# Designs tried in a protein design chat: VH-VL binders against Putative 6-carboxy-5,6,7,8-tetrahydropterin synthase (queD). Part 25

Target 1, 157 residues: Putative 6-carboxy-5,6,7,8-tetrahydropterin synthase (queD), of Pyrococcus abyssi (q9uxz4)
Amino acid sequence: MKRVVSIKRRIYWTKEFDSSHFLELEYESKCRRLHGHTYRVEVEIEGEPNEHGMIFDFNHLSELIKTLDHKVIVSEKWVRYEEGYVLIEKNDKLLKLPRSEVVVIDKPNVTAEYIAEWISERILENAGENVREIRVRVWEDPRSYAEITLTLKPQGS
Short names: E, the ipSAE of ESMFold2; O, the ipSAE of OpenDDE; V2, 0.75 times the mean of E and O plus 0.25 times the DockQ between their complexes.

## First folded at step 12 (VH-VL; framework fv_roledumab)

Design j2 (from g3 with light chain Y92W; at its last look DockQ between E and O 0.86; V2 from the best seeds 0.77)
Fold by ESMFold2, look of step 12:
Formats: C-alpha cells, structure tokens, sequence
Structure j2 (fold): chain C 157 residues (1-157), chain A 120 residues (1-120), chain B 107 residues (1-107)
C-alpha cells in the first residue's frame, strides 16, 4: 500500500487593521453611530504551488489590507463625489472627508460579512488557476467573526 | 484571471443604432463599477460612460449624453451600451474597462474592444 | 473638463536609452494620475496609479512622478518590448480624461 494517497495544501495569513464605520439598520442600535474597530483578518487559501512554489503571494494580502487601514469604510450607496472629497449622507450624518481617508466599498452596508466579501473578491482577482478555495474571516472584536468562502471553478471551463 | 469581451460592433449609417455587450469573467462582476472608453482610428482615448456596481448610478461624457444608455445584468455578468442616433464622430473601437473599487477610477483591466463604424 | 497635455507627441529612441514623457493637467489634480501602455492593435495596458505607484508585474525600469499639474513617466533603460504609445489619465474628477498619447519609436 502507498504511504501517501494525496496531498492537500493551505496557507494561512493574518493581520489587524484599524477602521471606522457605521451600519444602516432599520432598528435602533449603537452600530448606527460612527465607531471604530481593530479588525482582525484571517485568510486561508487552498491550492497547488505555482511556478515559484507559492499558492498565493502574501505581499498582495499585506498591500490589500493596507488599503483599509486607518480609513473610514462606507457603502457606495451613501456617497457622492466632489473633487478631492467624498460626501457621505446616511443615518442623519453629513460628512465631507478627503478622498484619501475613505474606502468606498461596492456593498449595500458595511457589516463584517460585506467587508469579508469585499476582501475575498480582491484576493480572487489575483488568484491563479492553481487556487481552489479562498476563505476570509473578519473579526470585529475578540468574540465574533464573519466568514466568506469562495469555492472556485477552473477558469476557462 | 480577469477577462472582458466586447461584442456588437459593426458598420451602420448615421442616425442608426447599435447595442454593444461586454461579458466578464474571473472576478465578482456584481461588486465592481464598470466603464466604457473609446478610441477613434489613429486617435487617443475618450472616456464614454460609467455605471455603479448595482446599475443605479450612471454618468456619461457630454459627447454622448442623451444618445447612449449604459446598463448591466449582474445575473449574466454582462454590460450593455445602447448607441442611438449614431454620428460619424462616434466611429471608434469601444472598450469596456474595470476599476479596482468605486472611489479609485483608474482602469486596471480592459477588454480587447469592438469596432463601430458610422459612415455615409 | 480637465485637459491632459502630453509631450513629446513622439520620441525616437534606441534600446538602453532613458525616455521621459511629460503630462500637464489644466488644473491641480493632486496625484490622481494613471499611466497606460498601448501597442498597435491592442488594448491599453495599465502601468501606474497615483502618479508614482507601479502596478504589480510592471518592470522596475518604469517609474512615475509628479503632483499637482506636472507629471512624468520615465523608462530608465528602454527595452525592445517598450516601443509603444503611452497615455496619461486623470481620475480626479469626471469626465475622466486622457492625454493625447506619446509614441515611442525605434530609431
């Protein structure tokens, strides 16, 4: 009998970032107010090594998360643009912030689920055909996280 | 891998209409703002239109406003550009293009384009 | 609309040369400039964003600089694959606008 039947490979990466946000909710909640988190992102990627022996480049993950760090994260639904500024109008707020201080995500709200989804989508853009699964967890505090798993088909099929 | 494929170009007389399509793959299309950019023969690039991820917000260049209509079908990963009242100056290769996210408007991926010729 | 004016309109050069292309905006646009390379019969290829940040996979011989109204793309040691037309693009405000292009030709 063979000693090894198959090999499955995953990589793990994690980083924290500090951001502020608020939620659009139909009910009363403190989360409707602008507030901050130290988020923790965990990324797992399953696949085969590429021509350089990597499943995915950790430098890309680092650069991606830097985009979110020390930013106000808002929904595309809530914004207008004025040269150099983002105007944010929602939950009885009117904010005018320099464009460089804001990340506008193409999601209807800024929940941990949508942040995790947004991150997973940007990982997917840089994933080669060697990648089979992308898993992203976003912790908004030490006790709770949201998780998104993308299971990938081979491209071109 | 991100791919964008345009279709629907052709030769038409002035005043007629065409509908261009762009199909997308290799990214979560429904989460991205999309654009059309055109290039007349032996000329530079001209931005034409933009559409938000959900299709609810649109902007057009003045040269096409009122004649062109941008839409998307996120269930089919497809963009549409309806070209009405075509003029000879609309003759160009039309590219669909993607931005990385909503408030940074540089085009990281482009299609190969579809040719529209409006003549006599 | 913000006009983007490139110079020169064309450039004859040899492999190994340093090539400098300039782009001037008709108003201040901070660093909201991107650069593209286009070879004949092909779509533009993205090179640089935020005036100076090189996209992943672009050779390090390419660099960008500038802020405000004056921007520069530099190719330090021109390679045979670099003969193409180069465009700057502002993304400070709509309508998004491009420079007229600079054609880099072999001598």
Amino acid sequence: as target 1 above (157 residues)
Amino acid sequence: QVQLVESGGGVVQPGRSLRLSCTASGFVFSSYRMHWVRQAPAKGLEWVATISYDGSKKQYADSVKGRFTFSRDNSQDTLYLQLNSLRPEDTAVYYCAKVWYSNEWYFDYWGQGTMVTVSS
Amino acid sequence: AIRMTQSPSSFSASTGDRVTITCRASQGISDYVAWYQQKSGKAPKFLIYKASTLQSGVPSRFSGSGSGTDFTLTINSLQSEDFATYYCQQYWSYPLTFGQGTRVEIT
Scores: ipSAE 0.774, ipTM 0.903, lowest interface PAE 1.1, mean pLDDT 92
Fold by OpenDDE, look of step 12:
Structure j2 (fold): chain C 157 residues (1-157), chain A 120 residues (1-120), chain B 107 residues (1-107)
Amino acid sequence: as target 1 above (157 residues)
Amino acid sequence: QVQLVESGGGVVQPGRSLRLSCTASGFVFSSYRMHWVRQAPAKGLEWVATISYDGSKKQYADSVKGRFTFSRDNSQDTLYLQLNSLRPEDTAVYYCAKVWYSNEWYFDYWGQGTMVTVSS
Amino acid sequence: AIRMTQSPSSFSASTGDRVTITCRASQGISDYVAWYQQKSGKAPKFLIYKASTLQSGVPSRFSGSGSGTDFTLTINSLQSEDFATYYCQQYWSYPLTFGQGTRVEIT
């Protein structure tokens, strides 16, 4: 008879979303221009089932990614606000967009890395004490992704 | 789980100063815009101030502009509100509040509040 | 500043009642309205954003509607735990502003 030492449980969730961005860079690059991606986000969450038998509610992920879908993602560093509008001034661009079309992230840039961090942080705030790890991958294209992993302190430790 | 805990409230005379603190946990504090909202006794809610995730941008209500200073220490996951030249009308429960992200200015999480009383 | 005029200030209701609270903005603010519930001695609780989107975990008996200047919070069937003060808030522009509040008390 085999002896089980420990059990690890993990859920996986993935979804694509279409968004646009540009990067602040010190050097000449096409990435400084406004352009779009079909992003793919992958989320892995490790933990124990809660009272409902879930490690994490997938609906939270759906709602979160919906906020990014078909939006222009920009850094808060680049924006000022008017009533109902976001003014984005960077890289010789001045964009005035309805607030509903913009996601302003609290990051100095809008790389896949920072998008992954931003997503992971929003997952974290909805994570129960039963969650032990959050891993987020953001694929900018089918070949390239950035990954962030949050390891959470166990309850009662 | 997200938690905000205010402290530093008390009773002071007009013209005096007080420093409020808000300690955050359960989320990556340094990546969120934060706010203060206050509520006078038996009155409604009044927005006070906001601070960007890195503290580089601040905005204040006209009622407190020039008297209150919003700051944050991201290394300590703590907000500060320096209350100077306090007036009786500043008497209120002061809440620190979190937003979902910078472009959404509704408050998904609130602290329990700390009471500030300004009276002679 | 955008003024949010909330009505009524207070009213009495019974469990099972349909409750309606109104908030009128001094100018058009699209759907940039949030609603909060506050019980005595407690911090406000987030209920609704974008005028009609229910926050996760909030009972489905709560609903919000409106766009432009007129907004409504509805409790379809009032429960005992729903007796509280409710606030609307606009986040169309700074300074952020709240309605005066509506106290829903027991008949």
Scores: ipSAE 0.709, ipTM 0.899, lowest interface PAE 0.8, mean pLDDT 95
ESMFold2 (binder alone), look of step 12: mean pLDDT 91; pTM 0.927

Design j3 (from g3 with light chain S93K; at its last look DockQ between E and O 0.77; V2 from the best seeds 0.00; counts 0 for: pae O 6.8 > 2)
Fold by ESMFold2, look of step 12:
Structure j3 (fold): chain C 157 residues (1-157), chain A 120 residues (1-120), chain B 107 residues (1-107)
Amino acid sequence: as target 1 above (157 residues)
Amino acid sequence: QVQLVESGGGVVQPGRSLRLSCTASGFVFSSYRMHWVRQAPAKGLEWVATISYDGSKKQYADSVKGRFTFSRDNSQDTLYLQLNSLRPEDTAVYYCAKVWYSNEWYFDYWGQGTMVTVSS
Amino acid sequence: AIRMTQSPSSFSASTGDRVTITCRASQGISDYVAWYQQKSGKAPKFLIYKASTLQSGVPSRFSGSGSGTDFTLTINSLQSEDFATYYCQQYYKYPLTFGQGTRVEIT
């Protein structure tokens, strides 16, 4: 009789990135001002090894987070574009920044929850049929995080 | 695996209308800006329209402005392109395409296309 | 609108050849250029963004270069699967525009 019934596999990855943002809130808050965080992202992916023996390539995670690092993150709702620039208008701000210095996320606000969602969605695009679960945590400070879990249906089976 | 599937093409006379659809899977559709791009037979590619993730912002090529309407239904993971007052020059394969994120307008995934032929 | 002019319109090549395709913009567009490959009867396939950055999974024999108005796509050691039509695209501003295409044919 075999002692091992099944094998569950999960990988973990983490990285910090520095970004600035502000929130759209209908109430007074200091978070309505442009400010920065050293974010920490944690990624867990559950699945089976692919043809290369990996559940997911850590290099893809590194390249994804590099996109956010040293950027101003804004909502698509707040922006217009003018020849190589992003114009950001919200919360009594008018900013004109080079397009390369801004990440425009397709979310109505730039909360830790929406940043985690945005990251999880880009991980999903590169997830093969061997991946069953993607979990992303985003910390804005040492004491609190937002977490998104995507549970995947098998594809092409 | 990201998949985009267009439908609704056909052969129609000038002045008629068609509605094209694009069904998406393998990604969180409601979080992505989407585009239509067309290709006339033996010609290059022409960008047609873009729509924001929530459908609230739209832009059109001058050649179709006022005649085409782009919309999306995020509950059905579906794009629509209403083609009104069709002209022979609208004859093309119509592709839906996605961008990686909002301020980078290159198309990382394309559908297989649906053919629209406008001829007398 | 920004015009994107490709050269040549077509040319013949053999497997193993080095192929260079050029794309010229009618105004400065920084490095906001993408390249696509299209095989007959298929949708375009994304290759390169930011003029020179390869999309994940694109073979290293493909490379891009340029900034401003002049851009190139190079295929080092052409393979049988590389016979196709190639398009450049600017994404500096709307309306987004493509080059007219360059068809790489089997000799």
Scores: ipSAE 0.777, ipTM 0.906, lowest interface PAE 1.1, mean pLDDT 92
Fold by OpenDDE, look of step 12:
Structure j3 (fold): chain C 157 residues (1-157), chain A 120 residues (1-120), chain B 107 residues (1-107)
Amino acid sequence: as target 1 above (157 residues)
Amino acid sequence: QVQLVESGGGVVQPGRSLRLSCTASGFVFSSYRMHWVRQAPAKGLEWVATISYDGSKKQYADSVKGRFTFSRDNSQDTLYLQLNSLRPEDTAVYYCAKVWYSNEWYFDYWGQGTMVTVSS
Amino acid sequence: AIRMTQSPSSFSASTGDRVTITCRASQGISDYVAWYQQKSGKAPKFLIYKASTLQSGVPSRFSGSGSGTDFTLTINSLQSEDFATYYCQQYYKYPLTFGQGTRVEIT
């Protein structure tokens, strides 16, 4: 009989969302222009099942990504707030959009890398003590993605 | 698990200064906008100030503008509220508060609060 | 600043009662309203956001409704642990503002 030394469990979740952005860049680039992507996010979470038999609640991921879907994603550094609106001033642009149409991320730019970080932090916020690793992959297109991995310290360590 | 712990409260005379601290843990502190909210004795909640993730942007309630200074040290996961020119009406429990997501302005986590009393 | 007028200031109720708390905004604020519960000597607890979305872990007996200027927090069947002060908050624009609070006391 084979002897099991260790068991590792992981869940996987993926979803697409449509959002637009532009990048702050010091050089001329089409990425400086407002444009959209069909993003795909992949989430892997390693851990132990909690009292409900879940490593993590998929509903949380669904709700999180829903906040990004069909929004303009911008950096907090680019925005001012008015009554019910977000003013975005960057790259010779001045956009005034309803607050509900904008996601302001606490990152200096809106690259796939920073989006992945932003998502990973929100997952971390809701991660239980049973979670050991969070990996987020954000595909900007079918060929390119950014990935962040968070390794969590076990309780009592 | 998210935890916010305020400290620095005390009893001071009007016109004096006090510095409050809030130590955060359980989340990526440097990625979150943070807030202070206060509550006078037997009164309601009053928003005080907010600070962006990197401290580059700050907003204050009119009642404290020019007197209070919000700052943060992301290397220490700590918020600071410098209370200058204190008035009796500043007497309150001061809470540091975390927002749920970026661009959300409601608070999913609060500290236990620290009491500031301004009296002659 | 947007004024959030909360009513009533306080009232007595019994376990099992249906409790309704109202918050009226001085202007239209869509559904940018959150609700909190605060027990004596404790920090506020997050209950509801976007006027009607229940925070995870909050009992289903709590519900929120409203859009525009009038908002309501309802406790369908009051439990012993629900006696507390409740606050509405608008996050439509800065400065963020809260209602005066409603203290739910035991009869």
Scores: ipSAE 0.020, ipTM 0.585, lowest interface PAE 6.8, mean pLDDT 92
ESMFold2 (binder alone), look of step 12: mean pLDDT 91; pTM 0.924

Design j4 (from g3 with heavy chain S30R; at its last look DockQ between E and O 0.66; V2 from the best seeds 0.00; counts 0 for: pae E 2.4 > 2)
Fold by ESMFold2, look of step 12:
Structure j4 (fold): chain C 157 residues (1-157), chain A 120 residues (1-120), chain B 107 residues (1-107)
Amino acid sequence: as target 1 above (157 residues)
Amino acid sequence: QVQLVESGGGVVQPGRSLRLSCTASGFVFRSYRMHWVRQAPAKGLEWVATISYDGSKKQYADSVKGRFTFSRDNSQDTLYLQLNSLRPEDTAVYYCAKVWYSNEWYFDYWGQGTMVTVSS
Amino acid sequence: AIRMTQSPSSFSASTGDRVTITCRASQGISDYVAWYQQKSGKAPKFLIYKASTLQSGVPSRFSGSGSGTDFTLTINSLQSEDFATYYCQQYYSYPLTFGQGTRVEIT
């Protein structure tokens, strides 16, 4: 009797990072003020081992999350650039911060959904053809997360 | 594999227009600020224009301001550069280029360029 | 606009030589400098960012240094494939600007 039908391989990785942000909202909310979270990122990647026996290099994930850690995350829509500074104007704020203290993401807002999407896209860009699925969860607190799943399309014919 | 492919160059008379395009693949195009850089024959590199990820913010070199218009179509992973009122000094190879991460503006990938020649 | 002045404009060298190219900014720009190599008829190739950080896949004979206004690209033990034009670029502020280029030619 044959017991193995197919093999699916998946890796799991998680890391926390501390960042501050605010949201653009048309209604009153405390989230419109600059505030921080200890975010938790969970990454699952499904695929086949590459020539080195890895589906994806965990060191790349660590380096990616390091770029967000201890930074102010803002939308490109809210910024102007002035020499070595980022000027942020939104929600009655005018902030001038050194470029090294800011991560400017190319998303219209800095929600958990957009942070998860941004992370998933950076993972995708470093994924070989051996990768079939990328799942990213971003927790803003112990109870709530946003999740992005990318299912990679085969080459086709 | 990141690829940028420019097209739309040609030979035109002064005062005419051309529309350049750049098609992108191998990266998440809609997440990146993009640029045009040009190089006159046997000369150095000159930055021409930049466009934000969603196309809402644009900046131009003084030499082209008011004559060139940069746009993008994120549904087609394509950049456009409209070159109006062309002058002989606009003769150059035009490259599209990708920036490394949002607020770090060095060009980690370049296209092979498209040639624009403006002559009588 | 921040002017980037390269020196020398051209340089004749032999394989094995140590080549030094300098780039001076018209104001302080911290370490926001990139370097590119360009061979005739080809697109520029990215070499170095943040003045001194070598991009993956670039031979270790290339190095960069500097901060503030004075920056240097060094090729230690020039190889035959290194004959090209080299450009510095500041990315401290818009408009982004390049040096005028340095041609490294066979003696």
Scores: ipSAE 0.551, ipTM 0.836, lowest interface PAE 2.4, mean pLDDT 91
Fold by OpenDDE, look of step 12:
Structure j4 (fold): chain C 157 residues (1-157), chain A 120 residues (1-120), chain B 107 residues (1-107)
Amino acid sequence: as target 1 above (157 residues)
Amino acid sequence: QVQLVESGGGVVQPGRSLRLSCTASGFVFRSYRMHWVRQAPAKGLEWVATISYDGSKKQYADSVKGRFTFSRDNSQDTLYLQLNSLRPEDTAVYYCAKVWYSNEWYFDYWGQGTMVTVSS
Amino acid sequence: AIRMTQSPSSFSASTGDRVTITCRASQGISDYVAWYQQKSGKAPKFLIYKASTLQSGVPSRFSGSGSGTDFTLTINSLQSEDFATYYCQQYYSYPLTFGQGTRVEIT
């Protein structure tokens, strides 16, 4: 008989969403202009099955990404609020949009890196003690992605 | 899991000061806007203040503006509410609260609260 | 500030009852309403956001409806653990404001 010394379990989830953004940059770039992407997010979560036999509930991921879909993603550093509206002032732009059309992230910019980080943080708060690792990959296009990995401390450690 | 723990409450006389703390865990604290909400005895909930993820933006209810100061130490995962010039009407349980998103100002997590009593 | 007028302030009900709580905003606030449950001596518990979206883990007997100025929280079949005080909250604009609360008591 073979001897098993370790068991690792991981789930994988992926989905595309359409959103727009622009970047704050010190140099001239097309990325400073408002533009859109078909983002692809990949999520891997390592852990042990909980009492329901799940490492993580895929529905949480679906709901999270739904909040990003067909939205303008902006940095909180660029926004001020009016009743029902978000005013975005940056890069010689002044945008006034309904709050329902905007996702304000708590990051200094809206790069794929920060989007991935933001997503990972939202996954983290829904992660049970059975989760050991969260990896989020955000593809800005089919050729380029940013990745963030969160390693979680085991319960009782 | 997300956890918020308030402390620093107590009994003080009017005009005195008190400093509340809220220690956060279970989420990346430095990436979330946070709030204080209070509740007077046998009364409803009252929003007090909010602070952006990096502490650069703060907003207060008119009832506490000029008297309360909201701050945070992201290196310690801690919120602070400095209560100055306290009045009897400031008597309440003070909750620290987390929002889901910075532009979605509903509170998905609350602390257990800390009681502040202002009386002569 | 946007005023949230909640009604009734309190009422008695029995297990199995259909319970309805109303919240009226002083102006149009779209669907920027959340509902909370608070039991005696405890912190509020998040129930509903976006007027009608149930938070994960909240029993399906809870539901929310409304848009504009009139909002409703409904408990389809009241359970023993549902006796508590409920609050509506608008997050349409600052300052954030809550309804006065509705205390649901056991008959």
Scores: ipSAE 0.534, ipTM 0.863, lowest interface PAE 1.0, mean pLDDT 94
ESMFold2 (binder alone), look of step 12: mean pLDDT 90; pTM 0.910

Design j5 (from g3 with heavy chain G55A; at its last look DockQ between E and O 0.90; V2 from the best seeds 0.67)
Fold by ESMFold2, look of step 12:
Structure j5 (fold): chain C 157 residues (1-157), chain A 120 residues (1-120), chain B 107 residues (1-107)
Amino acid sequence: as target 1 above (157 residues)
Amino acid sequence: QVQLVESGGGVVQPGRSLRLSCTASGFVFSSYRMHWVRQAPAKGLEWVATISYDASKKQYADSVKGRFTFSRDNSQDTLYLQLNSLRPEDTAVYYCAKVWYSNEWYFDYWGQGTMVTVSS
Amino acid sequence: AIRMTQSPSSFSASTGDRVTITCRASQGISDYVAWYQQKSGKAPKFLIYKASTLQSGVPSRFSGSGSGTDFTLTINSLQSEDFATYYCQQYYSYPLTFGQGTRVEIT
């Protein structure tokens, strides 16, 4: 009988990025004002090594997070476009920003939960069939995080 | 593996209707802006329409406004393009395509297309 | 709508040649240009975004350049699999528009 009956493989990666946002809330909160965070993203991916011996390429994670860094993150619901600019209309704000300074996420709000979802979905798009689970945590401060876990069905079963 | 599969093309007479569909897999469909692009035989590419992730915003090329309607069913990971009042100039291969994220509108994945022929 | 004009509409080339395709926008569009390759009977394949950034997996013999109104796709040392039609696309504003295509044929 073998001493090792199975192998579970997981990788961990983390990065910080600086962004500004605000929340859409039906009640008064300081989070409705434009403000910034140094976000921390933690990524954990479970799977098997691919043909290159990697579960997932860390460079793809780096490039993904660079998309968010030094940007204003807004919801698709709040924007319209004028050549070269994003117009953001919500919470009695009207902002006109160069398009290169804004990230528009396909979510109804810009909570840590939705940022984590958005990140996890872009990781999934680049994940091979060797990946079984993607976990993303997004911290807005040292006290708390939002976590999204994508559990992937095995192909053919 | 991102995959987009179009269907519903065919041969119809001018003035008739068709409904195209596009089934998506390998990504979280409900979180992505989607597009239709068409290519007439031996001609270039023409953008047709776009739809936001939640279907709340839609835009159409002038050549199809008022005749085509774009919709999506996020529970079935499916796009629909209703083609009404079809004209011979609508004859084309119709592709569905996705963008990587919503404010950068280059198409990183395309379906293989479905052929629509409008001929008497 | 922003017109994208490609030149040439076609040309013949040999394996190993340096191929240059140009695309001109009817107004300034910064670097919001993508390039696609299409082989006969197939869907377009994405190559380049932001005028010059290669998509992952695209061979390094492909390069893009330009900003404003004038854009170039270059294939350095043409390979047999590179004979295809190439399209530029602006994504600066709706309606999104494509160049008319450039067919690269074997001599």
Scores: ipSAE 0.774, ipTM 0.902, lowest interface PAE 1.1, mean pLDDT 92
Fold by OpenDDE, look of step 12:
Structure j5 (fold): chain C 157 residues (1-157), chain A 120 residues (1-120), chain B 107 residues (1-107)
Amino acid sequence: as target 1 above (157 residues)
Amino acid sequence: QVQLVESGGGVVQPGRSLRLSCTASGFVFSSYRMHWVRQAPAKGLEWVATISYDASKKQYADSVKGRFTFSRDNSQDTLYLQLNSLRPEDTAVYYCAKVWYSNEWYFDYWGQGTMVTVSS
Amino acid sequence: AIRMTQSPSSFSASTGDRVTITCRASQGISDYVAWYQQKSGKAPKFLIYKASTLQSGVPSRFSGSGSGTDFTLTINSLQSEDFATYYCQQYYSYPLTFGQGTRVEIT
């Protein structure tokens, strides 16, 4: 018989979503303008199978990304609220949008890096003690992605 | 897993002060807006206050405005609610609560609560 | 502040019953309503958001409906563990407000 020192298990999930954003930048850039992307998110989760034989439930990922799809993603720093609406004031823009059309992230900007971080944090909420690592990639285009990796403490440590 | 643990409750006389704490774990604390919600004995739930992820924005219920101060220490994953000029009507179990994200103001996680009693 | 009028305040039901709780908002609030379950001596538990979307892990016997001003929480075939107090909450605007609560008791 082969001698196995350790076993590592990982799941992979990917999905595209369409969203728009703009960036706060101190210099002139087209990225300061409201524009859209077909984002692609990739999620890798390492861990042990739980009592159901899953490292993580893919449905959680599906639901999470649905919240981002066809939304304007903005920083909380840029918003104020009226009844039923989000007012976004930044970069010489004033946008008034229904709350249902906006995702407000707790980040100082809306780069691919911060989007990836935001997504990873939401995944973490649903991660069981069996999860050891969460890796999220957010592709802003087919050529470029940002990646965040969360390493979780082992159970009982 | 997400966990919120309140502490600091007790019995105090009217006009006194109390400081509540809420220790968070299981999520990246510094990236979430947080809330306090209280519940008087045998009564319903009452929203108290909210604080943004970086504490740059705070809002309070009219019933506590000017008396309560919401703060947070993201390095310690801890929320604080400073209760000043306490009144008997402030008697309640105080819960810290987490939202899913900043513009979704429903509470997906709650602490066990800490009891504050204000009486002569 | 937006007032959430919840009814009834309390009622008795039996296991297997269909239970309906109503919440009426003082103004139109679209579907910005959440529902919670609270058992005695415990913190509230998140059940429903966006008026009708079940939180992950919540049994399918729970359902929410409504838009505008009238909202309902329904428990199809009440189970023994469902006897508790339920609260609606609006998150249309600050200050956030809750219904008065509905206590579902065992007959």
Scores: ipSAE 0.423, ipTM 0.830, lowest interface PAE 1.3, mean pLDDT 94
ESMFold2 (binder alone), look of step 12: mean pLDDT 91; pTM 0.924

